VH-VL binders against Probable D-xylose utilization operon transcriptional repressor (gntR). Designs and how they scored, part 6

Target 1, 226 residues: Probable D-xylose utilization operon transcriptional repressor (gntR), of Paenarthrobacter nicotinovorans (Arthrobacter nicotinovorans) (q8gal4)
Amino acid sequence: MDATSKRLTRTTVASQVRDFIVMEIAQGRLPLGAPVREMEIAAQLGTSQTPVREAFRELAALGLLESRIHVGTRVRQLAEKDLVEAVPIRSALEGIAGRLAANNYHKHAEEVRGSFEAMKEVAEGGDRRVFAAASTTFHRSVVRAAENASLLRAWNALGIEVMTILAMASSDIPLDDAAESHRPIVDALEAGDPELAEHALTHHVAAYLPATAHSNGGVDAAVQAS

## First folded at step 1 (VH-VL)

Design fB (framework fv_ficlatuzumab)
Fold by ESMFold2-Fast, scan of step 1:
Structure fB (fold): chain C 226 residues (1-226), chain A 119 residues (1-119), chain B 107 residues (1-107)
Amino acid sequence: as target 1 above (226 residues)
Amino acid sequence: QVQLVQPGAEVKKPGTSVKLSCKASGYTFTDYWMHWVRQAPGQGLEWIGEINPSGGDTNYNQKFQGRATLTVDKSTSTAYMELSSLRSEDTAVYYCARDEYGYWYFDVWGQGTLLTVSS
Amino acid sequence: DIVMTQSPDSLAMSLGERVTLNCKASQSVDNYVSWYQQKPGQSPKLLIYYASTRESGVPDRFSGSGSATDFTLTISSVQAEDVADYHCQQYYDTPYTFGQGTKLEIK
């Protein structure tokens, strides 16, 4: 959980609605900038307004939807500036996590290694959405290994899984290569080297920045997926 | 020494209520959700509900809504489950189990309390 | 509710044999499946979470695999102390649900 949100069970109806919308966006069926109507989603999924409205608010808080007076709700136009703003914050948080996690790795080795192996297995299946979830779980396992609850709450607040799903949907990186790109992180943690681990995490996350770092609204920015 | 300590057994008559305890030690009580799970003799595990000790937020399995009430006492690091309108089919071992924020799997379980409901 | 179905209900193995236990979800649960070992008279003990991640202190002969609807727990070389009931659980959606369990016995 993040610092500003109450814990929810993994798949309340609202969570399922959120996942559906995220999937539609990731698969390109709901384009960036497209209108999204509460009643249409409720009708498609056979549910009431309450969970759909809750899902819309959650997605708006994550920066994927925006609601405007008299205009309605739309899929936010995800620009290079969004990644330029978010990636440095994520990089800083995960760098701190890596440094701390290296010192605690013996207590968390099975979780971190297990998440890495799970990510590799998922990569073989070729499902980019499933891979995005597995990759997010791996990064969370490293943040958890830092044994710093405030850091974990701050990291959870960034909406990493949704951003990863969108990045993976837009990326042509082979999933096996994406999974293996995380091996230097595991190696640094297993070596118990805090400085190497911090560097591995900051470098890995920084690679998610668009090839063109300067915001120009371009959708063609090369983004490395986690 | 993370432990969840539960009493061994409880006997109640049909139609009465029972309040089972689960005392936590060895960790920060408010950093983990507490779950209640039961197991009837020779049967599988059945989830009853969960509570956040920090905020008191609860979620219940619909099957137990209106009959089960989950509470905590933060000063003693103790979780409680109250089950009302007891029936013979409520005879089961009742476990408490914790999960850490953001993970949802049950890593530590209590020893269980055998509740026998008999007339 | 998501229904978890385990197979077989029970099996008897010889020491050192490879054992596979199956768990099927009635709908996709992604990787949100845990496996628990329960010895007679004891509480369940977490073995595997997130479908394939081994809990700290669990012997490496235990491994989990699968995703979506089909999950497997494997014991590469069964030992006498592995006699127990094994339960799978999904924590993808509430109510969290468990399979009926598989009883593992030694011949």
Scores: ipSAE 0.000, ipTM 0.420, lowest interface PAE 17.5, mean pLDDT 83

Design fB1 (framework fv_ficlatuzumab)
Fold by ESMFold2-Fast, scan of step 1:
Structure fB1 (fold): chain C 226 residues (1-226), chain A 118 residues (1-118), chain B 107 residues (1-107)
Amino acid sequence: as target 1 above (226 residues)
Amino acid sequence: QVQLVQPGAEVKKPGTSVKLSCKASGYTFTDYWMHWVRQAPGQGLEWIGEINPSGGDTNYNQKFQGRATLTVDKSTSTAYMELSSLRSEDTAVYYCARGEYDYYFDYWGQGTLLTVSS
Amino acid sequence: DIVMTQSPDSLAMSLGERVTLNCKASQSVDNYVSWYQQKPGQSPKLLIYYASTRESGVPDRFSGSGSATDFTLTISSVQAEDVADYHCQQYYDTPYTFGQGTKLEIK
């Protein structure tokens, strides 16, 4: 049922609070490094403190928020370590998704192609945060095309949109080029070749590794080995 | 306006069980969690557990897990705590208190003195 | 479990004196500490929540401060009706835990 005009239930509210905070960060309304108060979020969303605290703990575990003695909770600053750790995991999950999605593509072609075109349209506007959201939607469409509920849950748990924002914020790549870099993924899926699709996703996601990791070559080698 | 009414005293023998009541008034009973806290004579406060009157969800302090059972009757706005296998060390004043899950307790009942003796 | 330790165990003050009661958590509880007043023969009554926010109807002579592991309840000018046990509580994590209490008496 529609909970918008009702009191929110505690069990559904924690995930909604988490989604709200992630969206505020993604859209730039909650800047990196900004303080975040449990009581303020609870008041803003018309909910109790408990689901907000649960959301804060989960977001801290994902590396999006941090709590420090004498300072309280804030949106974490860009942390290269988080990307170095998360990108190989994302690459592995999306590689699996691509392999599975190639066999199901005919059922999901409209969604995948539509999200790709939407991403290209957003790139024209030049807003990197809006682009990050569109890019995340495209990758999620590929994971959904895999038709594997466990994979989708694992992928959703990684906080991909914020990872994408952090990657885009640390890059000066033109958005048109960023959008176009996704075309090989669509082409591989349309070819219906599971190995080609896995390779296209794995290679594309590896490009999100920080420049320092790329210059070393070590992280790229680890991703390819896994 | 908010009131939590509890019986004054109960006397029970070791090995028996007791069911203590807490009748709420002055607010919407299902909007707040109900907590149970005890205090042995001359000692500090000890949290037993909590219940959500709306859904019946419960959480217990591990020390009381398996011995304490929290329930509610929404039709009478009454919360209950049943404590089984009573021992002399269960002699204490038992309070109900209003709060939210993982929140402070803004209103307290007057407490029921439970005496466990042979 | 988070252990809350209060100090002193008891103190006797003269009317009008400033009183300071301490509460220490075994690990950080951010600001999620409340203080309760319990007069002889009565139930606890909420005084302070979120470390420093005074509950509605509580006299302004009561104030709370602190963060992380160290918390303080202050009574700026003690009155005869302040004779009570004072309890701190953390509600940062379950099980919710209380300190042992501090007994305040008037000389």
Scores: ipSAE 0.000, ipTM 0.424, lowest interface PAE 14.7, mean pLDDT 83

Design fB2 (framework fv_ficlatuzumab)
Fold by ESMFold2-Fast, scan of step 1:
Structure fB2 (fold): chain C 226 residues (1-226), chain A 120 residues (1-120), chain B 107 residues (1-107)
Amino acid sequence: as target 1 above (226 residues)
Amino acid sequence: QVQLVQPGAEVKKPGTSVKLSCKASGYTFTDYWMHWVRQAPGQGLEWIGEINPSGGDTNYNQKFQGRATLTVDKSTSTAYMELSSLRSEDTAVYYCAREYWDTSYGFDYWGQGTLLTVSS
Amino acid sequence: DIVMTQSPDSLAMSLGERVTLNCKASQSVDNYVSWYQQKPGQSPKLLIYYASTRESGVPDRFSGSGSATDFTLTISSVQAEDVADYHCQQYYDTPYTFGQGTKLEIK
């Protein structure tokens, strides 16, 4: 009994450690590329090593941390260059997903609609980090609706949740407006219009490009695409 | 009293595998990481790897990756290290050692060690 | 790998003398260094962790100091029972690595 209670407590603490690290990254207090030591996090949060290691493993699986033998664990290096490169790829992949998903929407309507409504509900709470997770879940539901395993694997490889967390942390856009910006995607999918769905997704995702890319590349009017 | 009990000796032939045990008592087995460290005759200490008895999480020294496998049996509070493809160079004393609450506390309790002799 | 280098390889001291053993890391390990005493035929015993914190039950004549790359174990007044090999270890990063050891003998 005591052993079970300790494990449950450690599991709960691990999720709190995970949330703490995600927040530190999102707020820039834990910089991209910075080393992260299990002992330092444990000491800072007043907890033992075990839940910190569990949190590190989950964050590594999510692509927020990377662990290398002889180098240790660090926040994955995501330079602005990497984000500028990844967003056009994400835009293309999600455009393909939208086109395919429009044809399959009747099979996936509950998941897609459910994730959209969840994102709207989370937006009312005002937590930008929680919104980033809900937004990522919505986009993943559309990619799943495409029924293309290779596409989903490629999309998962881009570290979408990290990109979304950083975009939400650096943006002044009201969360209600951010949530509603996804409505054209849902509308296009419900209409079963593959061209409209592709357009809605490609232009919505392109809005996530950093300001420097918009200035240099002539990619303009981000809000109009969402 | 905290104890980590290991067999005194094992003799194996080259090319075989060995599974060494470390039986813990006197503390909550799942609250502490278990480390494996070896010491060849007349040489220093060499870290092999670590395991979390609670979750089964493992980390290995790259030198032993693919050859060493760390496991635990929670029902008997016993940690195991299996080493495959044995060579004469694997002749050493193999220790298990407990890592306290936090890695900053070092390896506070050690087993008495098992002398593994690899010879034909 | 982080390489830990101890000096001297061996040292012979008279009873009551002050002894210093050195340990150098090939790169910064902050304070994540432990010292172990290993008597002939016995398992290592933790003396110092986190560079300078003495383990419970260890005599106060043992002390550790240092940070980053340079670490020292000091025995303020060496006793006969201190004859042993002394090992430093970094646990800043995996693989955790040990120095080659310093053998302490009494004259």
Scores: ipSAE 0.000, ipTM 0.404, lowest interface PAE 16.6, mean pLDDT 82

Design fB3 (framework fv_ficlatuzumab)
Fold by ESMFold2-Fast, scan of step 1:
Structure fB3 (fold): chain C 226 residues (1-226), chain A 121 residues (1-121), chain B 107 residues (1-107)
Amino acid sequence: as target 1 above (226 residues)
Amino acid sequence: QVQLVQPGAEVKKPGTSVKLSCKASGYTFTDYWMHWVRQAPGQGLEWIGEINPSGGDTNYNQKFQGRATLTVDKSTSTAYMELSSLRSEDTAVYYCARDYSEYIGYYFDYWGQGTLLTVSS
Amino acid sequence: DIVMTQSPDSLAMSLGERVTLNCKASQSVDNYVSWYQQKPGQSPKLLIYYASTRESGVPDRFSGSGSATDFTLTISSVQAEDVADYHCQQYYDTPYTFGQGTKLEIK
């Protein structure tokens, strides 16, 4: 991933605008797929359009906004096609990670268990953006426990953080239920059973597929159009 | 696993320069910014600067601008900090630390063990 | 530059007591504050980031709270292994700045 895209100073008005927009998206106040206009954000925050434009460029690079020449800027909306393509890859990689991590769990138990408990704690606070970060940290801890550097690099390349923000923004699932859904993963790893751990991770991640993909034996045509 | 390995100690005379190393392993070196932080004996932590290993972009604490130079060698996954015109008050443990960002945060998730630089005559 | 001020400078607690460490920023840093634990002779270790998010592997007795200018690190039941210096840091703006540290002792 391009580390340069994340490095702007926080005291710039642009970085403050960026943080505001990310929060609005994560909390659902700036809806997915909605057009977002530089002038309107500038007016809302009492600033000029220049730092707003800079923030828009950074957020587009992060994949939270989609900007097209002469079309305008919108909050990115994950199409069902994006999830149908990405979730099976993530599921396969995390399944492999779970299998390998079960064999190494004793060396990584504190990190994995700690990240699970942290995810439960932030869920109580109700901040969906902070929860998205905690959830991503938990999944990464399992991948790290696999002790396979190539797997970790491949997993890091999937843009899990951005997808998790967008998923949280489009979901009304209670955060404590979301956190608790990870317990079978921790239980399987603690059992030290590679097959059980692989199944727990694969099944958990596969649940991120849209319900329409499961119900229709394929993607719902109406959802595909968006 | 992520490791940042630094050499143990350096002793230098005032007015000279030093180049400290930090060898990274266990992750893709170019995906994360590297920071340099020092700690004088019994004192707090002081940020020196940051470097992007991918592009070579740097940002410095103004206090060190002109004396500190951050570089990387991508082929060996090693970051370097050169500090010139050394003074006795530069005596400190120098840490490298990896920047990790979840979305819009820039916190330091892994630290090297530190190199003790002693500047004396 | 943003100045981070920690209090108290040092503190001694009995095993099992609740410990509260404070950190104040000279201006609003939103939630962009991290806490680090540094045991004698060791490098700092990340405990908390984004004011209240616990780093993976950190015991659940550690928690962070606060926003804007006032931040707190709490240890709900202090243990012998918690003897360390604790540093807060803002990463809201460069230069990134740390507090002077709070030394925690068990006696």
Scores: ipSAE 0.000, ipTM 0.429, lowest interface PAE 14.7, mean pLDDT 82

Design fB4 (framework fv_ficlatuzumab)
Fold by ESMFold2-Fast, scan of step 1:
Structure fB4 (fold): chain C 226 residues (1-226), chain A 121 residues (1-121), chain B 107 residues (1-107)
Amino acid sequence: as target 1 above (226 residues)
Amino acid sequence: QVQLVQPGAEVKKPGTSVKLSCKASGYTFTDYWMHWVRQAPGQGLEWIGEINPSGGDTNYNQKFQGRATLTVDKSTSTAYMELSSLRSEDTAVYYCARLYDEGYYYAMDYWGQGTLLTVSS
Amino acid sequence: DIVMTQSPDSLAMSLGERVTLNCKASQSVDNYVSWYQQKPGQSPKLLIYYASTRESGVPDRFSGSGSATDFTLTISSVQAEDVADYHCQQYYDTPYTFGQGTKLEIK
């Protein structure tokens, strides 16, 4: 049992169950396409089925779980179209985070810098799944630096690591280049420039869109995946 | 600035009860769980329990179930731990600590200075 | 209950040396481990949470690593101010449990 899920703050038990499932998916412990059962999650987290059912409904609405009558619930196997829908939302949230974080950066410089350097180290190993986790940790450090708990909860609900895995799977970008592409974000935050930080985050996240996303207008070679 | 203020010391006789306080300031009291942890002289830390100041929900270490009672007074931003049927082995420093919540990242980020409880005849 | 076991019980190091402190869980706790520093007569102070995330204001010489059952706190270049007891804690399942502590001294 995971006792951390029993803790209640301003968030509901259902939202804490939701955050737990998102983390399990992001860390690969709950694989894409895996079945998920209300009773098993409830037993694991030491809670009743009611908040678990509420969390399942929320995650299904977000497109992370897929529930069908008589079939049950599974972790969705995300397609490129799902990524195209999620990227603008992530871009907006991280843009807000960057703007706020630039003003608070002096209090969070060590965590953000440390996450960036850790991502660079992981990139040298060549494992794209491990890199996706490190990249997600870096972006989360920026969102934390915004000092806005509601923003962090919303961002945590997006399954960013899964989205990052899908973006990198559709790209041939070397991991060292992917890690280095985050440097403008760190530079903008260190400059304490909210406008520049917002721009750096939104531009960086937009690069997660695959080139094939603009098929009706022809091949869009300007889109860069990270 | 976050502060958790506890009394310095309490002396009680075996068989009695004690109610220790922890006064919070510098943050929204109802947004964070409050934990209670004790440390006997020269020993390690031992978790007693936790309380949600917003709803009064509690969870206890089974070893203290029935002896420890956690409560809060929202109007004064004060948490309380009552420990009954005191024994000499309850002599320890008792800490309150705020639980930091960043989604699924949790840690006791701010601690009170501790109250030394001495149980002696 | 999950038992946390720290090693060594105590160690004495010279200034500038690398220090490694170990913490083992009796069963998997994922990454739900925190490290605390406690100087004599003071309250514990958070150093690391979620196994490897450094708390704001903690010097970069402190780092945490590990997962599942084996965790390590490393001080890359020990300083005089690092004299303290160090405690690991799991918060994966209740009751939350701490190790016995490792005492760090400098000669």
Scores: ipSAE 0.000, ipTM 0.431, lowest interface PAE 16.7, mean pLDDT 82

Design fB5 (from fB with heavy chain D99S E100D Y101W G102Y Y103E W104D V108Y; framework fv_ficlatuzumab)
Fold by ESMFold2-Fast, scan of step 1:
Structure fB5 (fold): chain C 226 residues (1-226), chain A 119 residues (1-119), chain B 107 residues (1-107)
Amino acid sequence: as target 1 above (226 residues)
Amino acid sequence: QVQLVQPGAEVKKPGTSVKLSCKASGYTFTDYWMHWVRQAPGQGLEWIGEINPSGGDTNYNQKFQGRATLTVDKSTSTAYMELSSLRSEDTAVYYCARSDWYEDYFDYWGQGTLLTVSS
Amino acid sequence: DIVMTQSPDSLAMSLGERVTLNCKASQSVDNYVSWYQQKPGQSPKLLIYYASTRESGVPDRFSGSGSATDFTLTISSVQAEDVADYHCQQYYDTPYTFGQGTKLEIK
């Protein structure tokens, strides 16, 4: 049992369909907001509609697909307001985590550095789904290094991996650049500087805000909106 | 390799306190959280609380807040749960169980200590 | 607190039958559900974590599925050694909570 491992083994046709759809979304080939039809996926993968229907239910529960009466199923498109509200909360939580983690880094250096190196390795493979998982694991390692169980549970409640998948789907950034953008976080933690680490995490997470939110005052505007 | 060793049984009178032990071996004690879970006869499992052996951080189920106290002795890789103001309703098997820092499923469990509270 | 409700309370099956045990959360717990097997007089043993990931050493006849609020543990072909109480647990938020358990017996 490794500290950060979510080693999922999938053996059914339905789970293979699920993995395919998640990969298509993460790679941007199945756009956010796009309709998804059971018949079309079944035809594309050469399978029956039954496992596709099962995969759709699982993905809807996970929050990647949305089924609406008379509209059908589509890839979830987070409203801009959802990101404008969630990202400042994540930024605040991860900023606190960075500050605390800098003081404890010597106890957690192997895990944090290891997850960063794993993220870089995954980036070379070009799989945006696998990268989203690796990026989530890296951020989780920093939150764990804060040694604050309440903070970790609050952070887990935000659905970070789903947010990361959706962000990767809407981004053209090369994965190697995305991975390398995390280096200032690692450098700040290794320096043992709480203020620098808080700044590095806060700034990094704020970059997940939509461009329009940045133009309208960004995080400050969102936080002050009642 | 991983083992969590607990004493088999304890008998206490109502109104007293008990301190149960859980000795860990086969892994780095400070890398994993330790949880305490009880099971009354014929009933389900009930989570009492958790402790981080590295920092001593604790979180408690509100039902046990003020009555249960979790501690660790890093030098002996031993976790402790003290339960005060014992009542007959506290008669149960008390387990310690290990979890990862992030994944709070319990991958290894102690054998359990049967606590009997009777006059 | 998040309430976990298991069904049925008890179940008697014939050897080789497919067994389905259910667990429902009072609110979404994503995939943060584990299943434990507890044989008479023994401590619980982890079977499944993260809703569907089988713990190392657990026979492949055991599988988990579900997400959000509805979770299922399936035994594809029940064996005599599977007689036990089965507990689901959410580890999404504290206090961590367990269902009341489902007792599996062989006819």
Scores: ipSAE 0.000, ipTM 0.408, lowest interface PAE 20.2, mean pLDDT 83

Design lA (framework fv_libivirumab)
Fold by ESMFold2-Fast, scan of step 1:
Structure lA (fold): chain C 226 residues (1-226), chain A 120 residues (1-120), chain B 112 residues (1-112)
Amino acid sequence: as target 1 above (226 residues)
Amino acid sequence: QVQLVESGGGVVRPGRSLRLSCAASGFTFSSYGINWVRQAPGKGLEWVAIIWYDGSNKYYRDSVKGRFTISRDDSKNTLYLQMNSLRTEDTAVYYCARDLYYSEWGFDYWGLGTTVTVSS
Amino acid sequence: DIVMTQSPLSLSVTPGEPASISCRSSQSLLHSNGYNYLDWYLQKPGHSPQLLIYLGSNRASGVPDRFSGSGSGTEYTLKISRVEAEDVGVYYCMQALQTPLTFGQGTKLEIK
């Protein structure tokens, strides 16, 4: 590193801009779908356009911002279509992970239980961004416990943390309820029951589907008749 | 539960080397930056070094630069501090401390510490 | 290096009464991103340090609401609205704006 490293913060200016935008989104101060302009962020934070542009590029790559050449940059708003497409894939991958992890749990119990307890601890603090990270860490710990490197690579490619941040930003669910909803997953893994663990993960992830997705995909005629 | 457990401390003569380890459990180690912080007997806290979550950046206090090397082995969930050319002034309890996720906003978990004594 | 100075270096408080600790930095800790890169830690006797406040005013997970952080630039304050027995220990401020990260000298809080 250069002599200038002595004058730098522990993080780059671009990463600090990125963190600011992520926090604003997670706390609802920068609404989903809202336009985000480089010069406004630069002026607000007292920085130049260069690190802001870099942060925008990084956040667009992660799927938190969306940008088009002639449209400008906006906070991504998850469409029902996005969740309808992503949730079944995540559910299938995490179901497989749960099944495999139940058999290996004795080797990974400390990491899985530890991440669950950390998620509950973070929920008490009320920071939705930190909770999104803790929730993502918990799910990743289950995928790691599956001891399948291809599964972990595929899961990492889904952008789970970004989806969790956007879900937290659009949800009023109490964080302690969100954390506690993961207990059946831990219980199934501790029981060493592959079928129960697969079901617990699949059911938990499926709950992320929008309630309106059911009516958009058709109707149960018997329920409508009653 | 989140745990950081330091080891590798001991009593050593000036000019010798020690390698400290910090074994992490209860969280995804590869997602967090980790720090070494020391405390001399009866004195305050002194930051020593940091390694970012992806290993891309390492920073040191000037007095240990060139003598100490921070590293991580994510496959073993372990952080290291290689301490060369030890001086009596390096005598301290050494803690590893985890950054808050994503940004380095604070140190949310600390280990119990391992004691390093450098004496003739 | 940024120098952090705490005052007082020690204080004794009757349980239920408020306490206030000041921290001054030799340079502004307000970054252009709008954050104040100052943290507060508590080290209880015989224990490792624990995070109380990060980024100037944000309470860490599990920390009671009787603890609050305020300030900007070069002057910061940690307030405890009503001190309890478990609050005994040494309080440290730390700047996280630039390397090397630097701590204040510490403030010892004792119960009368």
Scores: ipSAE 0.000, ipTM 0.430, lowest interface PAE 15.7, mean pLDDT 82

